# VHH binders against q9y6x5: the designs that were tried, part 190

Target 1, 379 residues: q9y6x5
Amino acid sequence: LPPKLLLVSFDGFRADYLKNYEFPHLQNFIKEGVLVEHVKNVFITKTFPNHYSIVTGLYEESHGIVANSMYDAVTKKHFSDSNDKDPFWWNEAVPIWVTNQLQENRSSAAAMWPGTDVPIHDTISSYFMNYNSSVSFEERLNNITMWLNNSNPPVTFATLYWEEPDASGHKYGPEDKENMSRVLKKIDDLIGDLVQRLKMLGLWENLNVIITSDHGMTQCSQDRLINLDSCIDHSYYTLIDLSPVAAILPKINRTEVYNKLKNCSPHMNVYLKEDIPNRFYYQHNDRIQPIILVADEGWTIVLNESSQKLGDHGYDNSLPSMHPFLAAHGPAFHKGYKHSTINIVDIYPMMCHILGLKPHPNNGTFGHTKCLLVDQWCI
Short names: E, the ipSAE of ESMFold2; O, the ipSAE of OpenDDE; V2, 0.75 times the mean of E and O plus 0.25 times the DockQ between their complexes.

## First folded at step 8 (VHH)

Design A1 (framework vhh_surovatamig_d1; at its last look DockQ between E and O 0.19; V2 from the best seeds 0.00; counts 0 for: pae O 9.7 > 2, placed apart)
Fold by OpenDDE, look of step 8:
Structure A1 (fold): chain B 379 residues (1-379), chain A 125 residues (1-125)
Amino acid sequence: as target 1 above (379 residues)
Amino acid sequence: EVQLVESGGGLVQPGGSLRLSCAASGFTFSDYAMSWVRQAPGKGLEWVATIKTSGSETDYVDSVKGRFTISRDNAKKSLYLQMNSLRAEDTAVYYCAAKYRYDTGFYEPTSMDYRGQGTLVTVSS
């Protein structure tokens, strides 16, 4: 039988939550599997880009999902969380569920993972749920496990997405111990439900399961705001994305716009596109706008309207607060092994290996995950 | 054409009540989370309340909890805000707003897909 893999994402699960809160169910999961304590995600540290990086092994500049909000100057198209269904945005890469599904006697399933309800390269997941935030985790889990158990051709790759603890992190801020304790307990309970469901169905021993996240969360404050309106008139540019990384499309001379913004705040770096630091791998795509603003950790870029969020993400991907974790369990993984860090793009070649798929060209390094796998030599 | 048309605003005394309505058209209303946002004089937009597509889940800004109730009628493509125990600080233009999905899980006033022209609520003695 072909190997099976379930990829689960709890959005905005900051890595150090594991150190600061109790997760009985997740800890049991880890005890019988592996843990990567920190996953260095891609810049920008946002939901759509990082989820697509997980399943493509590519940096943002390569897979083309460079933000949650995008604009293409040639086609005049816009991308947002409310307008993400055009294959135009996704077709610069091939996600793993497409690769998997194109194999003989295999199919893919998805419960609301970004991009899974879109035909990419004229291929859409055999089983999928349209995104709906009102659908319970239970219902998502039920559908995924049903497909994993009863499908023909068999589902060999499945994704499951959940919006917490990201939503609560934004609302309460990651430093709110009382509220976040409650939220994270619920997440742990959901993990318990997942494990229990898999055991009940007889899938637990044979299914590889990865539990991960796309980014962390940093504490924000009304005392740490960068007001762009204080620096430049709104008529001089179009805002494509706002905070903590703003994408600026100048309506006047780029240099003039740059000069008005470059000294706007000591807590914000302003880059011309060609001057974006190489370490971000965020330059070589036409969807990246001519000027980007990067706020320091915990600072929020605003217009005249202030943000009510107490937590946010999207900052420099080298910041620990932006890093998620990865845990895994199943036949492919060791038991009781902990690893310090990997890159988020490393997940793709690992998953391809587990599934016996030939990976598309990617930015991941398979060597970084060898120690997690029972069939590999750990150097 | 997408339209959100607010109504029900007016002058009310402190402690009084108002019911705001929003009539939606031009989009699939049932697919959108609906929100009320407000802008007080001299202040920025503030999120007030959200009701998800099913109508079973609601959220409120802390300052209005226990006083305001958001509801929706998908058949009528209408959003409502029952405002009780009104205070002077509730004085604002109230806007109906719609969002198809959320990525951040937090409804920011500036991230809404659609927003109406607003209705003025003035709480004054």
Scores: ipSAE 0.007, ipTM 0.360, lowest interface PAE 9.7, mean pLDDT 93
Fold by ESMFold2, look of step 8:
Structure A1 (fold): chain B 379 residues (1-379), chain A 125 residues (1-125)
Amino acid sequence: as target 1 above (379 residues)
Amino acid sequence: EVQLVESGGGLVQPGGSLRLSCAASGFTFSDYAMSWVRQAPGKGLEWVATIKTSGSETDYVDSVKGRFTISRDNAKKSLYLQMNSLRAEDTAVYYCAAKYRYDTGFYEPTSMDYRGQGTLVTVSS
């Protein structure tokens, strides 16, 4: 039977939650499979960019989803919730579900993974749910398992996305042990339901399952605000994205805007596009604005309103608080193996290997994930 | 100067209806996800409803589902809340709030970019 893969994301699942909270179901999943303790994600450490990096193996500058809010200077288009389905934004890369379903006798299914309800290169996921945050995990799981069992041509690649613990991480902050414990208990129960459903349907032993996340979460505070309006008049620039990485399109001389911002706060780095550190791989795309502001961990860039998030993400991708984990189970994976770290872009070539797909050019390194796989020699 | 100006509050009997409005100025309204949040007397802020930038997707706190309807008119730079079947528990100051572009999984009122002055809704016999 052709190899099958289910890719699951629990948004905002910080790697060290595994050490700080109890996950009986997830720990059992890991015991019977593999764990990567820390996944180094891509800058900026936001939801849309990192989910697209997982499925393309590309840095954000290369796949073109460079933030959750974007502006394209050539077309004058803004990426927003009204434009997030425009293929224009997504067409700078080919995600794995497109490549998969273009193979003979294969289809792809999706329960709300970012981009799966968009016709990328005129190809939309063979089976999909339009994004709607009100749809329960149970309904998403029921659709995915129905498609895995009942489709012709067969579904060989499926995705499932869930908004927690990200939503609660923003709401409470990761340091709120009582509320985060309750939320993470619910997440573990959902993982238990997933495994039980796959067992009941006879899928568990022959389906490869990856459980991962896009980023972590850091604590924010009313004591850690950067008031942008106190440093620069709003009339001097167009704000493309605000926090914790602000994207600034100058309306006056770019150097003048830079000079107004560079001394605004010691807790914020101000970069001209050409001066963005090379380690971010965040420079070579027209959607990256002429000036970006990068707040220090736990600092929030605000306008004249002092409203403050309790938890946030988007910070420097070297920060452990921004790193998710990866766990996997299935016939392709070893049992009881733990690995320290991979890059999030490495997931794509690994998935292509499991599915027997030719990867598109990408930034991942297959060698980084070889030790997870039973068909590879790990030296 | 950014302004969010709520109106349409008042005294209403249980089971009645009100329509709240919010007029926005000083920013590009269509770039912001809009929310209603409320504060009952002596209590903290509670998120009520959110609408995406185009009006294409809405979400509500469970206690108001089926009774309240959020809407927006981007041409008029206005946000609305139609409140039907009002209950005493709906008594609160209602605030219009804005957040620059919708981020996934976030509905916490203390993290909104802008908030209006509020309009008082009192539901009592």
Scores: ipSAE 0.014, ipTM 0.420, lowest interface PAE 8.3, mean pLDDT 90
ESMFold2 (binder alone), look of step 8: mean pLDDT 83; pTM 0.849

Design A2 (framework vhh_surovatamig_d1; at its last look DockQ between E and O 0.10; V2 from the best seeds 0.00; counts 0 for: pae E 10.7 > 2, placed apart)
Fold by ESMFold2, look of step 8:
Structure A2 (fold): chain B 379 residues (1-379), chain A 125 residues (1-125)
Amino acid sequence: as target 1 above (379 residues)
Amino acid sequence: EVQLVESGGGLVQPGGSLRLSCAASGFTFSDYAMSWVRQAPGKGLEWVATIKTSGSETDYVDSVKGRFTISRDNAKKSLYLQMNSLRAEDTAVYYCAAKYRYDTGFYEPTSYDYRGQGTLVTVSS
């Protein structure tokens, strides 16, 4: 009867959607479990970095997935859609599914969580789906529940990733109440389907389930553009990542590039790598470029064209609009408990505790999550 | 001054073929994953196909799999869609779209960094 955990991410699910929209199924899940109202994620507030922080407990500078687009100056490698499965990028940390499935009589399953189709430290998730956004939530759920019920050695840790509401948040923006209400209703129905499937399969009472997200979403506008072309010639730098945190590799003297950019817009902060605020924990990795540009909330950095984005994320992780939530249900969790906030890196040591795994060195604090757990005394 | 210019659309009989082209300018083409998206009359945008930066990985919506082939020529800064065995349901405006390197939401029709004005494909006899 080993402890089992299902970790579910709905990408781009902003914490305050819970207060501003109706979620009958998710609210029922929360009533029978726990809620963390705001999870403070890691800077930059992008998908790959934050999903890897959840499963490693590490800041981006420590796990090496520092953005969705990266360059490693030592090896001259680019992280891109043709090179995102190279273990080189992922091997600076050990994610929880690797640790889990190396235990005696345990395996891990994955439905498209970032990194689960990569052989990290020569270890790929025991059961996994290759990433394909065309695969329905139902098919992802069917595979996960089949593996949880029918695998030898048993699956004790499983992950499930879904692209919404992130995709629609980019398309419509979070302030489009009519379209986002429709989108979020569909997501709540998927959560209802998840719970009902687990109940019908006899999994619900003995499976621990975490429903969370990697980041939120903020409204963008064609009125809030920062045009880099007006400030600096393309020939002076290599662009590694663009918006809302631009990663700039100078081709000329770094100070000259900095000086051309520092007054480009009052709505953008320009940092030399050594001057990046310490609260970001975003400095000590070679994949972090010599200059970064950080747009203010709702501002978009562009080259010489308008943006098609109506919503975006990646901004300062102190912004409430960038924060997801966390809800959980299962034998490890209290029922009917609400907690105000944790750090996203705290999820890893909590999951290790639930699974009886020794956590690798990490940046999380187990004490921050004790109040969620029935076997812990809360201070 | 980024431009994506589609061409090769037109009227074709069911079972026929067309080859769409997209000429790119104003950005480093080889740094972008490229997609075709389409909009049928009275419908929303539908993702059709994607090709990664190197051209080594492709993906297709199920309804066109085996009939359409996406390709790219990074030296010519061009994206192509070979459409064979065309059906009436393929009638749409086809858009070329670009996304800077790998990012989430890559297959979402409205999350691309750049898109063109489209080329009309009409399949009828």
Scores: ipSAE 0.000, ipTM 0.368, lowest interface PAE 10.7, mean pLDDT 90
Fold by OpenDDE, look of step 8:
Structure A2 (fold): chain B 379 residues (1-379), chain A 125 residues (1-125)
Amino acid sequence: as target 1 above (379 residues)
Amino acid sequence: EVQLVESGGGLVQPGGSLRLSCAASGFTFSDYAMSWVRQAPGKGLEWVATIKTSGSETDYVDSVKGRFTISRDNAKKSLYLQMNSLRAEDTAVYYCAAKYRYDTGFYEPTSYDYRGQGTLVTVSS
């Protein structure tokens, strides 16, 4: 029988939460499996881009989901978290569930992972849930495990997505020990529920499970705001995305807009598209706007309105506060092994290997994950 | 066309009460978390309260806790805000706002997918 893999994402799970809080269930999961302490995600460090990078192995400029809010100047289309169903936005890449499903005697399942409720390259997951934030983790878990256990053709790849601790991180900020302790305890309990359910169904020993996240969370403050209205009139540009990375579409001469913004704040870097640092791999896509503003860690770009958000993400992907973790368990993985760092795009070729899939061209490096796998040499 | 139309605003004395309503159309109301945000004169937008899709979970800014109650009727595609014990500092234009996903939280007033034109609440003696 082909190997099976369940990919689980807890949105906004900052890597150092593992060091600063207690996770008895997750720690037990790690003890019997592997841990990557830090995963360097893609720029920008937002939900849609990073989740798609995990399942494609591509940088944002390559898979085309370059932000949670996008605009295409040719088609005049808009992308947002409430308008994400047009295959136009997703078709620049082939996600792993599509590749898996196109194989003989295999199917894919998904519980609200970004892009899984959209036909991509005319293929939609055999089993999926439409996104609904009100659906409990339990219900999502029940559906996923039912599909993993009873489907024909068998589900060999499944995804499970949960919105915490991201939502709470935005509310409380990552430095609120009291509230975040409560939130993260709930997350650990959910992991306990996941493991228990898999054991009850007899899936635990044979199912490969990856628990990861798309990004971390940094502390924000009302004292660290960058007001664009102080620098430029809003009539001179269209805002496609705001904070902490703003995407600017000029309505007047680009150079003039740039010059008005370049010295707006010492805590914000302003880039023309062609001058975006290469390390971001965030240049070669038409959906990236002509001017990008990047706030320093913990700073928030605002217009006239203030922000009540105490935590945020989307900053420079080299910042530790933006990094998630990866833990894994199952036949493909070692037991009791810890690894320091991988790139988020490295997850894709690893998953392809585990599933016996030929990967599409990608930016990941399989060599970075060899030490996690029992069938590979660790060099 | 998406529409959020607020009503119920007006002039009230300190300690008084008002009930705001919001009528939604042009989108699947029951799929969205709904919020009230407000803008006081000379200040930026402030988040006030949120109610999730089921109506069972609510959240409030600290300054209105115990005084304001947010509720919804999905069948009527309506959002409500019962405001009791009103204070001068509650004076603002109140907006109804809708949010589909939680990835930015509810606490950023500019992150909402839809927002109405607002209704003015003035608390003055």
Scores: ipSAE 0.197, ipTM 0.668, lowest interface PAE 2.2, mean pLDDT 94
ESMFold2 (binder alone), look of step 8: mean pLDDT 84; pTM 0.858

Design A3 (framework vhh_surovatamig_d1; at its last look DockQ between E and O 0.18; V2 from the best seeds 0.00; counts 0 for: pae E 8.9 > 2, placed apart)
Fold by OpenDDE, look of step 8:
Structure A3 (fold): chain B 379 residues (1-379), chain A 125 residues (1-125)
Amino acid sequence: as target 1 above (379 residues)
Amino acid sequence: EVQLVESGGGLVQPGGSLRLSCAASGFTFSDYAMSWVRQAPGKGLEWVATIKTSGSETDYVDSVKGRFTISRDNAKKSLYLQMNSLRAEDTAVYYCAAKYRYDSGFYEPTSYDYRGQGTLVTVSS
């Protein structure tokens, strides 16, 4: 039987939550598998970009999902959470579920993973759920496990997405121990439900399962705001994305807009597109706007309106608060092994290896994950 | 064309009640979580309440818990806010707002996909 892989994402699960809270189910999962303590994600550290990086192995500039909100100046198209179904935005890369599904005697399944309800390169997942935030984890899990167990051709790759603890992190802030403890307890219980379901179906021993996340969460405050209206009139530019990384489309001379913003706050870096630091791999795409503003950790870019978010993400991807974790279990993985760090783009070539797929050109390094795998030498 | 049209605002005495309505059109109403946000004079936008697509889950800002109730009718493409025990600090323009994805957070009033023109609620003796 071909190898099977289930990729699970709990949105906004900050890596150090594992150190600061109790996760009996997840810890048991880790004990019988592997843990990567920190995953360096891609800049911007947002949901759509990072989820697509996981399944493509590409930096944002390469796969073309450069933010949760995008604008293409040539076609005049917009991308957003509620307008993400146009293949135009996704076709600059080939996600792993497409690659998998095009193989003989294989199919893919997805429960609300970003991009899975869109035909990419004229291919859509054989089984998928349209995004609906009101659908319970249980229902998503039931569908995924049913497809994994009963499909023909067999589902060999599946994705499962859940919106927590991200939503709660935004509401409460990651430093709210009382509320986040409750939220994270629920997450651990869901992991317990996942494991129990797999065991009940007889899938546990043969299914490879990866539990990961796209980004972390940093504490925000009303005392740490950057008001752009204090620096520049909003008639001089179009805002494509706001915080903590603002994408600016000038309506007047770019240099004039830049000059008005460059000293707006000591807690914000302002970049012309050509001057964006190379380490971000966030330059070589037409969907990146002419000016990018990057707020310091914990600072929020606002207009004349207040923000009620107590946590946010999207900051510099070198910040530990932005980093998620990765845990895995199954026949492909060691038992009781812990690894310090990998890059989020490294997950793709690892998954391809596990599934026996030829990877598309990508930015990942297979060597970074070799120590996690039983069939590889640890270097 | 997407439209959110609020109604039901007005002048009310402290301790009084109002029911706000929002009529939605131009988008698939049942696919969106709906919220009320408000802006008091001289203040920024504030999130008030959210109801998810099925109507089975609701959330409120602490200051209105126990006093306000958000509800929806997907067949009528309508959102409601029952406001009881109104206070002077509830005085604001109330806006109906729609959000597709939960993962981006409902608690940032500027992050909504659509927002109406608002209806004024004034609580005064």
Scores: ipSAE 0.181, ipTM 0.649, lowest interface PAE 1.9, mean pLDDT 94
Fold by ESMFold2, look of step 8:
Structure A3 (fold): chain B 379 residues (1-379), chain A 125 residues (1-125)
Amino acid sequence: as target 1 above (379 residues)
Amino acid sequence: EVQLVESGGGLVQPGGSLRLSCAASGFTFSDYAMSWVRQAPGKGLEWVATIKTSGSETDYVDSVKGRFTISRDNAKKSLYLQMNSLRAEDTAVYYCAAKYRYDSGFYEPTSYDYRGQGTLVTVSS
């Protein structure tokens, strides 16, 4: 039987939730598989960019999804709620489901993973759900398992996306133990349901399953606001993205805009595009704006002194609070193995190996993940 | 320079209707998702409804689904809330709020870039 892989994301699942909360079902999953305790994600630590980095193995500057909100100066296109399905934005890379389903006798399935409802290089996931946050986890799982079990050509790669704990992390903040315990218990129950469904359908023993996330969450506060309106007039720039990494397109001389912003707050770094730190790998794409503002952890850039948000992400990817975890189970993976850290871009070449796919050029390192795999010798 | 000005509040009987409006200025209205949020006496802010930048997608808190309709007119820089079948529990100050698009928590936004001064809706016999 050809190898099969299910990739699952629980959005905003901070790595240290595993240490600070109880997950009986996830811990059983890990016990019979592998755990990577920290995944170093890509800057900026936002949902669209990091989900695309997982499936392309590329830094954001290389795959072109550089933020949740983007602007292309040449075409005058905005990446927005009315244009996030335009293939223009996604076509700078080839995600793994496209490569997979173009092989002989293979197809791909998707339950709302970012980009899977877009015809990237004229190729859309063979089976997919259009994004709709109102669709229950159970319905998403039912569709995915139906496709895995009954499709011709067979589904060999599937994705499943869920919005929690990200939504609750924003609402309550990661430090709210009472509310986050309730939310995380529900997520652990969903993981239990996933495993039980796979067992009942006879898929569990021969399906590789990765459970991961795109980023973590940090605590915010009403006393940690950076009021951008107090530093610069709206008329001097176009705002492409706001917080915690603001993307600034000057309407006047760029140096004048930079000078108005550079002393705005001691809790914000202001970069000209050419001065963005090399360790971010966030410079070489036209969609990265001429000036970016990077808030310190837990600080929020606002236009008005108003925010209900108690948790946020998008900060510096060196911050442990921004890191998700990765757990995996299946015939490709060792049992009971724990690994300290990988880079999120390393997931792609590992998935390609599991599926027998030739990876496109990417930023991942197969060697970083080979100790997770039973067919690899780890010295 | 940024202003959000709500109007259309008032006193109404249970089962009645009101239409709220919000006039926006000083920012690029079409780049912002718009929300109505409310604050009942002695309570925190509650998200009511959100409409995406183009007006093509809307979402509502469960307690108002089927009764309230959010809409926007980007040419007029205006946001609206049609409130039907009003209940005593809908009594609150209603605020117009703007949030930059494609931020996390879009359908149940947890932060706002701009918020108006509010308009009072009282539903009482």
Scores: ipSAE 0.012, ipTM 0.457, lowest interface PAE 8.9, mean pLDDT 90
ESMFold2 (binder alone), look of step 8: mean pLDDT 84; pTM 0.850

